# Miniprotein binders against q56419, part 244

Target 1, 326 residues: q56419
Amino acid sequence: MEGRTLEEVQEEVFKRHGVLVPKKELEDLAKALEEAGLLLTEKVEARLKEEEEKLKRERPMRLAGLSYPEGEREARAFLEAFRASYPGEGEEARVLLMPHLEPSRVPEVYGAALAALEKTPPPERIYLVGVAHRPLKEKAAALPVPFQTPFGPALPDLPALQALDALLPFELFNTPLAFREEHSLELPLFFLKGRFPEARVLPLLVARRSPELGEALKVVLRDFPGLLVLAVDLSHVGPRFGDTPLTRTLAEEARRRDLGFLERLAEGEPEAALAFLGANPTRIDGVEVVASLLPLLRERKGKVLAHRLDLEAPTLSAVGAGTLVL
Key: E = the ipSAE of ESMFold2; O = the ipSAE of OpenDDE; V2 = 0.75 times the mean of E and O plus 0.25 times the DockQ between their complexes.

## First folded at step 16 (miniprotein)

Design kh11 (at its last look DockQ between E and O 0.89; V2 from the best seeds 0.82)
Fold by ESMFold2, look of step 16:
Structure kh11 (fold): chain B 326 residues (1-326), chain A 104 residues (1-104)
Amino acid sequence: as target 1 above (326 residues)
Amino acid sequence: SPIEEAKRLIEEAIRLAQEGREEELLEKLKEAIKILIENGASPEEVAEMAFRLAMEFVRRGAPLELIFRLIKEVARAAEEAGASRETVQRIAIEAYERIREEVG
């Protein structure tokens, strides 16, 4: 009925089916469909408001039983199995870059992160910076509530979050619903909470690069020391991401871009790492986070512990993941 | 002149804080910040007003939460008065650093 009068619809029905539907019946149908759409919208809005209110109190597990075990005993065994998938030793991290890709796809990359955590003194708090997969009202956001894990709740560091909010020229606590399904926080948090059960957390998301976030975090980290974690993936290539089917050439380029990016970060040269990517043709996920956090990454040298470009056979696509300690 | 007017408003805000009159305190603070921003005050000058008021809260033993809220209200007032986000952040950081340096 888009762009048609009721009489045109009536005529079409008569031509096609041999019945004349009274104009009144068509009018009633149109009104009923409009009313039904309004009622559906109201129900969806009410449900979203309920979810938002719940998220202002706590953030429940969404991936237990799917990406990691729900039970604590099984979760601890899962953690140890991932550590075993990386046969090396880690390095102490003051800053840790780790993936948020499905853990079973890159077990040794998560294992390398666990190896780094073994060498890292237990921090008082963890600044966990993920990538927003849903729109934020600002360039970045936080959710100052407990995040549930199989190892118990990860409690927020409220004084540090309040300090951070005060030093930003926008409201930090701005988009609770963006955290509801955000795996870039939940998946890394599982591993971090398992290794540092007493650490408080600052759960942060970046949607778009925010130099303001980096300037504020430089001050807050000085006065509220902790572990900085960049929970980011690397290249995204292939048809799922808008490319032609994955070829050897595209895969090699993605690997080269991933490793070149990580190596320059390991040299303490985050601006050079960003410049190396140029227009970011392989869609490295970590660019917006790194660009936000430049003051915290400059002159900080370290080591790439692991990298994998993981093939998604059904979609002929691939995603890169890495572990970097600084 | 604008700095002197802003100082008078901050002194009124300090008195209102002592009386527990939060809404009127915030009104005086916002007015002071607006005057400074509209007259081209530096971030350091704006931060000085926040520092003066914050030190009253510090002397009264206010919790850190209240100090952070004060800094945030100064930033909000500066943004409302038309300051760029870069300027707003410089004000907030300068105020924070001044308060931190004084109380250690």
Scores: ipSAE 0.834, ipTM 0.933, lowest interface PAE 0.5, mean pLDDT 91
Fold by OpenDDE base, look of step 16:
Structure kh11 (fold): chain B 326 residues (1-326), chain A 104 residues (1-104)
Amino acid sequence: as target 1 above (326 residues)
Amino acid sequence: SPIEEAKRLIEEAIRLAQEGREEELLEKLKEAIKILIENGASPEEVAEMAFRLAMEFVRRGAPLELIFRLIKEVARAAEEAGASRETVQRIAIEAYERIREEVG
């Protein structure tokens, strides 16, 4: 809609789709989009400023009642059901790779993560590294505030976050608005907080590969030990991502890429995992995170616990998800 | 020499720390780091200056958070002086490790 009038939009919709949408409905839609923060108006800007100020104190739940239950009792039942969806046993994790995809799409993959967490002694802190789906001012960022969950707030480890910031050649605490709706942190955090209610959290986002982050974290993890969690998805294939509709051949290639990536990580060869992907033709989401954390992944052997390529039927597209322990 | 000048500035910064003059201390620190970077000092030499100042704070019972802030100010000063991100990080890590060996 940028730069177009409602009348021009109405005419375009009519020309493309043969449907005359009433002006009132377009006005209502524009209002709804504005209220949703999808239109950059003065009102939206004012709301974003207000939300940025709130993010100085806490990060509220955005997906409660949508992706997971808001109530604690229901949330605990949700965790149990997801754990039950994975029939295997877990392994102790020092590093956990898990998805951030909508939980209902890949329940057994989240179940495998929960199985690993059952075998993991409660950490003092969790380094939760997600993928930035919005632009960051820097290659990586952190938000040093409580994240709300149905199990209570996930409290930040301020000393460890400050140490990490001190060891980075850029400001770690940047782009707070990128955390507002970032599901790559919120969804994994639900499971992590539910399992480890007393753990402090370092919520981190990676937008682009940052070797500096891996070097800094290597030092910080020595003095501030904890569980490292890579919250990443795998292949993204199909029309939503610029491919043809999912075929058997495309699905087999996505699985080959996903498993080949995870297996090389499980062997303690993260550079080989990245090299195996080359130009990343199936768009594995976790590449920039793994590339940032190479010093922490080298020589660590582990196990792939689960993998799924999940079909999004309405778009004939698919997203890969996996659980890996190291 | 530029290094000796930087050392003098750090000694002044230490005195300022003793007097509780934090803002003036930071200015002296920035000047010292700038001189070092502009004259091609190694990351280890820059980190040594940070370490010397940090030890004064430690001696005074400064909290760990203040030490981390000091390291970050050194990193910022190095960046402002035109150091590469790699150099800035090496300075920060080296300063941190030296402080850790003494305090940890």
Scores: ipSAE 0.772, ipTM 0.909, lowest interface PAE 0.5, mean pLDDT 90
ESMFold2 (binder alone), look of step 16: mean pLDDT 82; pTM 0.795

Design kh12 (at its last look DockQ between E and O 0.90; V2 from the best seeds 0.00; counts 0 for: pTM O .792 < .8)
Fold by ESMFold2, look of step 16:
Structure kh12 (fold): chain B 326 residues (1-326), chain A 104 residues (1-104)
Amino acid sequence: as target 1 above (326 residues)
Amino acid sequence: SPIEEAKRLIEEAIRLAQEGREEELLEKLREAIKILIENGASPEEVAEIAFRLAMEFVRRGAPPELILRLIKEVGRAAEAAGASRETIQRIAIEAYERIREEVG
């Protein structure tokens, strides 16, 4: 039927099957298929519009009961267990780099982040910068609504978000649906909200490096001070990510890349950290975020508190996670 | 001339701001910004317009959110007039800094 006349279809059916289907029956079938396709399209469009409108009011939990407990008491116990997984002491953070990998895979890395927060005075607000796993209409986006957590809603810092939007050459509030399932915000937020229940949040996503975001944030952070959190993972290696099966050599390379990147950031040298990665052969997840935020990372020295390259045995692959304070 | 027309529109936008006539103000603002961008005004010159209008809003007791909205509307007008993203951001940051210096 596609690109053919009904007569051609009729002839083809007769040649192949020995049955002559009347032209009217073919016309009726084509009409019915078109109507069914239109109805399906209308249902999909209605559902997406409905979900988009819900996200303009709040962002509900998606990972409660899966990655962390649903109940507040259980969630607090969960935080304490993660803190206990890291035997060291933290340091005060002005900037915190922490993972968004499944928490049970890297408990001591999240524990190190909690140790850093333990030494950090409660901020008025948290600039939470994750990695977009769905396409954005622009290089970066925000969603200025409450994000639900087991500890109550994480309220948006609307004045700071509005200032940020005003200083960007694009609309900051551009892709609500991209936040629907975005774990790079939800997983770190669980830990941050649990330790800083009164802090407001700027929930930000980066899809592609945006120097404009860094220039705007330099101004906004000056006038709206807070904790800057880079919620990023490190190397992604192995067949799940397009490589040959994980070998000792590939794992050693991934660790070297992860640690070299973090150490250069810890020296206050973010350009050197990016240069060290070159073409990013182990697919460090944090590159676009760091490249966007250069003005905020320069000359800020700190310490790597934890790192793990976590093995995915079923896929013969691995993902790196780290904790860095600046 | 185009420059004199832009100046006239700016004067009208300021009067509309003084009278609280928001929709008419935005129309005049968009038209003036278009003329300025098309005639090569610097980001600093365009930001001065945003600053002058913002000060009228401040004098009338406007909350900070309306001031930030004005800055965003200037950026949108510059975009519609074909300004580069670099130029739009320079306008916005310059306007913000000027207003911050005056108001604190």
Scores: ipSAE 0.855, ipTM 0.934, lowest interface PAE 0.4, mean pLDDT 90
Fold by OpenDDE base, look of step 16:
Structure kh12 (fold): chain B 326 residues (1-326), chain A 104 residues (1-104)
Amino acid sequence: as target 1 above (326 residues)
Amino acid sequence: SPIEEAKRLIEEAIRLAQEGREEELLEKLREAIKILIENGASPEEVAEIAFRLAMEFVRRGAPPELILRLIKEVGRAAEAAGASRETIQRIAIEAYERIREEVG
């Protein structure tokens, strides 16, 4: 609809397809697109402004009742079921790499993360670094407000966030609307808050590699110690991502790249992990996050606890997910 | 010299800080940083300014949050003066570390 009237769209559809779509159906579609934020109308702009003003106070749950239960009791049962899906034991984590994929797709990978958290002393704060799936004004951003969860609000560590902002050569508190629907923070945060209810959180997003973020965090982590969490997915292959339908060969290549990346991270060689991917032809999601956090990942040895390449059958596409402790 | 002028502005900024004239302090700080950067001052030299000002705030019982805000304002002033992001970050980290060593 890029600047076209509903009547022009109706006429174009009729000319191309020989079908007269009723105006009412087009209106309903336009309304649905507006509600989805796909149309920038004055109404949508006003709503976005209102949402931005709300985000100055809190970030509400967006995936409660969809990806995880809204109620606390049901949410606890959800955590227990996910933990049960991983038969292994965890390791103590100072750095945790975990997925942000829809939990139901990779339950055992989230289960492995929970297993690691069981062996981890409760941190005072969690540095939660997600992937920005929407554009940011800067390479990275933070939202210094409570994030709602079924276990109560995840409260920000304002002193640590302020220290981080002071050490960055750009405004850390940018693009609040990018956090509104960002699942790369919300989904991991559910598990983290459920396990560590008293931990403060630094919710961070990375859109592009920021070496400055890693250097700043290295200093901040010294004075404000905590658990570093990389909420990243791995390979993205198949038609949704511009490839042919998933084949055995494509799946083997995705797994090879995912595991080769994780293993080199587990050896404390993050530069080698990035170099191993080269042009990243299987589109590992976590590359920009890892590239930003190199100073924090160097020389740290750890263990890969879980990996899965999960098929999205309707699109014949697949996404890799892994859990790594350092 | 431009460097001597910048030093004078810093001393004036310190006096303004002592008087609680924060906005005027920030203006003088921005001007001083601009002069320094334009005349090839090192990140360490700029960080020294931030350190000196921060120590004045500490002596007056300023909270840690105000010190961090000062460091950030130094960075903003450096950016406005055309400093690279790398330079700005070096200034910020150096100032922060020096303040930490003094304050604990």
Scores: ipSAE 0.741, ipTM 0.877, lowest interface PAE 0.5, mean pLDDT 89
ESMFold2 (binder alone), look of step 16: mean pLDDT 84; pTM 0.809

Design kh13 (at its last look DockQ between E and O 0.95; V2 from the best seeds 0.84)
Fold by OpenDDE base, look of step 16:
Structure kh13 (fold): chain B 326 residues (1-326), chain A 104 residues (1-104)
Amino acid sequence: as target 1 above (326 residues)
Amino acid sequence: SPIEEAKRLLEEALRLAQEGREEELLEKLREAIKILIENGASPEEVAEIAFRLAMEFVRRGAPPELILRLIKEVGRAAEAAGASRETVQRIAIEAYERIREEVG
């Protein structure tokens, strides 16, 4: 529909397919596409502007009632069930790598993260570093507003965010609309807020490797101590990602890449972890985040608590998820 | 010399800081940083300027937020003067560390 009228689309469909689609159905489709943000109409632009203005005050829940319960009571039961799905014990974390995949796909991996959080003293603040699935104006961004959760708002650490911005050679507070629907922050934040209700949060997104972010955070973390959380997924393989349908061989390669990456991180060798991936043929999601945070990951020994390669059956594709403590 | 001119501008900026003329200070600061960067001043030399100005703000009872804002403005000025992102970050970190050591 880019630049075409509904009448022109109707005529094209008729010419190509011999089917006259009723104008009303095209209007409904256009409306649905607008609602999905696929059409840039004046109405969509106005809505995006309104959403951007709202994001100056708070980030509302987008996945409540979908990926996790909206109600606090149900949300607590959800946390307990996820914790129960991991039979092991956790370890104290100074750095936690955890997934941002749909929780229902990898419950035991989130359970392992919760197990680690049980052994972790309540931090004053959480540096939550997610993956930008939408373009950012800069390599990284932050949103310095409360994030809504079923457990109440996750409040930003404004002093620490300001210090971080001051130490970056770019504007940290960029691309607020990228945070609107970013699940790489929302999903981990549910678990983190549920476990540490009083912790302030620094919600950060990485789109491209930013060594500057790691250098700035190294300084900030000294003066503003807290838990560092890398909210990243691992391999992405199969037709959704340009591969053939998942086979045993492809799954074994994805697991090898995921575990080889995590194990080298667990040994305190993040550069070796990146080098091990090379061109990243299985598309490990967390590469740009790890590459940005090298100064914070070096020489830290830890443990891989969980890993799963989860099949998305409708697409015969799979996504890797892991939990690592450092 | 351009360096002497930059030094004069920085002295003027310090005076303006003492007078509480923040916007004029920032203008002189930007101009001075531009001259310094264009004439090959080191990140450490630029950071020294930021530090000196920050100490004046501290003396006047400025809150930490204003000190951080000053560091950021120095970085913006350096970038506008053609400094690399690496250089801008070095300036910011050096200034921050020096301020931290003095203020606690």
Scores: ipSAE 0.761, ipTM 0.894, lowest interface PAE 0.5, mean pLDDT 90
Fold by ESMFold2, look of step 16:
Structure kh13 (fold): chain B 326 residues (1-326), chain A 104 residues (1-104)
Amino acid sequence: as target 1 above (326 residues)
Amino acid sequence: SPIEEAKRLLEEALRLAQEGREEELLEKLREAIKILIENGASPEEVAEIAFRLAMEFVRRGAPPELILRLIKEVGRAAEAAGASRETVQRIAIEAYERIREEVG
């Protein structure tokens, strides 16, 4: 009954089967489908409420055995293999930009992040800022619970999270369900927890640019020093994202925009980086996070350690990933 | 006048803070902030309320968590009274900074 009147359905059934189904029988069927849909809605709502209550206590692994190993020993070997994928040296990071793309697609980009972490003194806490792939009730959100990893739970920094919440003009802890399947936190966290097992975490999501988040974080980071991580991907191009099939020209454009964005960030010029993208025609994922965090990015100079625009062969599309140290 | 009523509510809130009666304090605080915001109080003036109450909590040995809760409740009250989100954030940051500077 998708978008058709009952009369249209009746006519189509008659044409196909030679039987005229009376309008009352079609109306009875439509009512039954509505009742079944209402029942399914109630069951889904009940399940979501149950999941929300669980998320108020902990956030379990969702990608173990899919994107990274479940066992701790195998997970440590996984980290070392990824580090080996980047043969270069890192630099100390006060701010780290790293991807949240499937790790096997961009191993040297994650390897570059690990190289940077090797040069970085273990922080007391990590401000992990990902991209919300589900709607938030506000521009940004946090979930103040342990996130499970193969290396044990990543514990929340509750004092820092409470301070951040107090300095925002909205409730920071606003959408627990948005964290249930959020890979932009889980994938980077695997690498971060593996290298900094004692660091507490502030798991943050941005849905839409929030200058208020940046102003609050500037204060909180002063009093609760730590590593700021922007867990973002770069260009998204090709048919999966509404473009023509990936061509050399489109790929070159995406790469140019990725690198131009990263290079301007590396010069301490985040406003120029955003301006360079304009309307963001290659859909760089990190724009809303960068736009939220301008006070924390201005005048911080650094280096682009790695970049890849990775092909999704089945969809003839590509996604960019990079590693930037500030 | 509205300002005199707000002062009366704040005096009561200070008394309740001295007695550790948090829920009653929050009720008085919310109403006082509403009156002040509706009558054009600056963010700094509203932050002063949070600062004065926070100092009484510090005197009682309250943990930092309670101080942060107080700042959040002041912001909530300002928002409920119609303050812009920019104003609410200015209140919260000003209160936080003043409390931090006094307590060290």
Scores: ipSAE 0.835, ipTM 0.927, lowest interface PAE 0.5, mean pLDDT 90
ESMFold2 (binder alone), look of step 16: mean pLDDT 80; pTM 0.755

Design kh14 (at its last look DockQ between E and O 0.87; V2 from the best seeds 0.00; counts 0 for: pTM O .749 < .8)
Fold by OpenDDE base, look of step 16:
Structure kh14 (fold): chain B 326 residues (1-326), chain A 104 residues (1-104)
Amino acid sequence: as target 1 above (326 residues)
Amino acid sequence: SPIEEIKRLIEEAIRLAQEGREEELLEALREAIKILIENGASPEEVAEIAFRLAMEFVRRGAPPELILRLIKEVGRAAEAAGASRETVQRIAIEAYERIREEVG
């Protein structure tokens, strides 16, 4: 329907299918699609503008009651269950790579992240770098507002965000609507806020590799020390991503790519990790984030704590997730 | 002369900073930078002038946040003057480091 009138759609359906859909039914469908946010109408535009204005004040929970519990008590029990799903011990993290996939799909990977956080002294601030699943006006963006969580608001570190913006050759505070539904920040933030309730947060999104971000953050992290978190997924394979249904061979290749990437990061060789992927045929999600943060990842040795390739059975597709400490 | 005009704008900007009129200060700075660029100042020269101004504001009790805003405005002006993003970032980092060394 995008760019076509209801009359044009009606005529097209009639020409293709020989069925005259009543105009009223098309109007009802258009309303339903509008309510579902699938049509950009004046009402949807007005709603988006209202949501943008709200995002100037706070970012509300989007996935509470869906991906994690809304209530604090239940949320704490959720954290404990996820921690329990990982039988190992963590290590102190200066840099934490963790997933942003639906938590229920990879509980032990999030559990490994929690295990690492148990061994990590409470940071003053957390640099949370996610992946933009929506277009940004720039290669990276930040939202300098409180993010709501079941544990209370995650408050922004405004001084550190301002310093970061000053050191970037573009406007850091761009595309606020991209943060509205961005799960790559919300899901990791649940775990991070639950573990470090007093930490300030710098919520960052990367859409495309930005060497400028890494150079700026290198300076900012010196003066504003904190935990760096890369909230990234790994391979995306199968029909949802343009491949054939998952096979043993495809799964083995995805695992090889994921582990080969993580191991080279654990050796302090992020350029080698990127080079190992080449054209990234298994579509590792974290590539643009890692490519942006090279100055912060070089020469840091660490450990891979967990990895999983999780099958989405309805689509015969799979997504890789990992936890790495540096 | 353009130089005298810039000096006047700088003095005005300093007064505005002392009065806590930050937005007007930033506007005066934008105008001064524009004049510099129009008179053939390089992005590096603009950055050096902006750094000197920032240091003067700090000496006069301007908050650190204003310095960061100043650095950002210099970057915007340099980009508007045709500087590459790489050059803009280099200047911003250099200005920031110099200010940090001076202010502690």
Scores: ipSAE 0.620, ipTM 0.816, lowest interface PAE 0.6, mean pLDDT 87
Fold by ESMFold2, look of step 16:
Structure kh14 (fold): chain B 326 residues (1-326), chain A 104 residues (1-104)
Amino acid sequence: as target 1 above (326 residues)
Amino acid sequence: SPIEEIKRLIEEAIRLAQEGREEELLEALREAIKILIENGASPEEVAEIAFRLAMEFVRRGAPPELILRLIKEVGRAAEAAGASRETVQRIAIEAYERIREEVG
């Protein structure tokens, strides 16, 4: 009510409703509404600040008891069951692409990742690159704190993270709250920590493609060798994602785009993989991560171990997931 | 001249680093980088400041954390002086590579 007096409001109420409301009652109501709105704003801001401060010290599990077991013994059995769901052998990975989709929806795809990890010498550190589902202040971000898992804390590789930050033209540690509920890190990390309990982690998120991230990581990985993990999902099709209901034709197109993308990555041709997708009509979310990491993916040949386009029958939609080793 | 002022600022920054006067060092650093950016210096020329300061820190036995922080502060100063993000990153990488080459 900037610029309006209570008398002006009182007269407007009378004109509209035929009742002359006393000025004091209007003033009391306005104060009460202002105080209530201010209290709600202050409470939300205080909670967000508290959560941000907690995330500067550690990142707690959010999906224990929901996506994976909370107890360590049950979590290890869970890993073994997922490995068993993939009947094949893995390949040694220097770069691993794996999903972040709910594990029970694509068990053999996660099993293929575990098979690859079995063939992979335990790394000193893991560069875990997920997809930001909340806005970041920059194109990419990291959170340099322990991430809790049923297997104990996944400790950050602070020297490597500091080197990465120093080589970026923006602040790497920029959006702690974006990590609070970020399943694209938590779900893959469960599998990675279970297999490599001594590895440190660089937990990274990409919101939008950042060539700068790839250039910096090329330098950092040379000096801080480790396993690079792209924790990404593939096609997203159907009404949940803005399409018509899933048809056989749409599903076939999504599968074709997923596999064509993965196969070109497996040939060491990440630019060709991106060009193959064009405008990305099936919304492969791995595109922004791949586009950021081109220097690390070029000329690395490998193999697609698994793929599934998983149906969401209630929503007539589907999400693709795959496992690729390079 | 700009080059003489840059030399003076680098020598001052080295002296301030030797004396542990961090805030004054950061001021000298920002000024030197501003002059370089305003005169169209290459990323390699701007990185020279970071390299010279880093060598002084290494001589004093500074931990790698401090060296990396120095590189980051040079990048921040270049951005504040108006350098593009591409230029800022080239400065940081050049500084990092030169320091790595010298200390192994």
Scores: ipSAE 0.783, ipTM 0.906, lowest interface PAE 0.8, mean pLDDT 90
ESMFold2 (binder alone), look of step 16: mean pLDDT 78; pTM 0.718

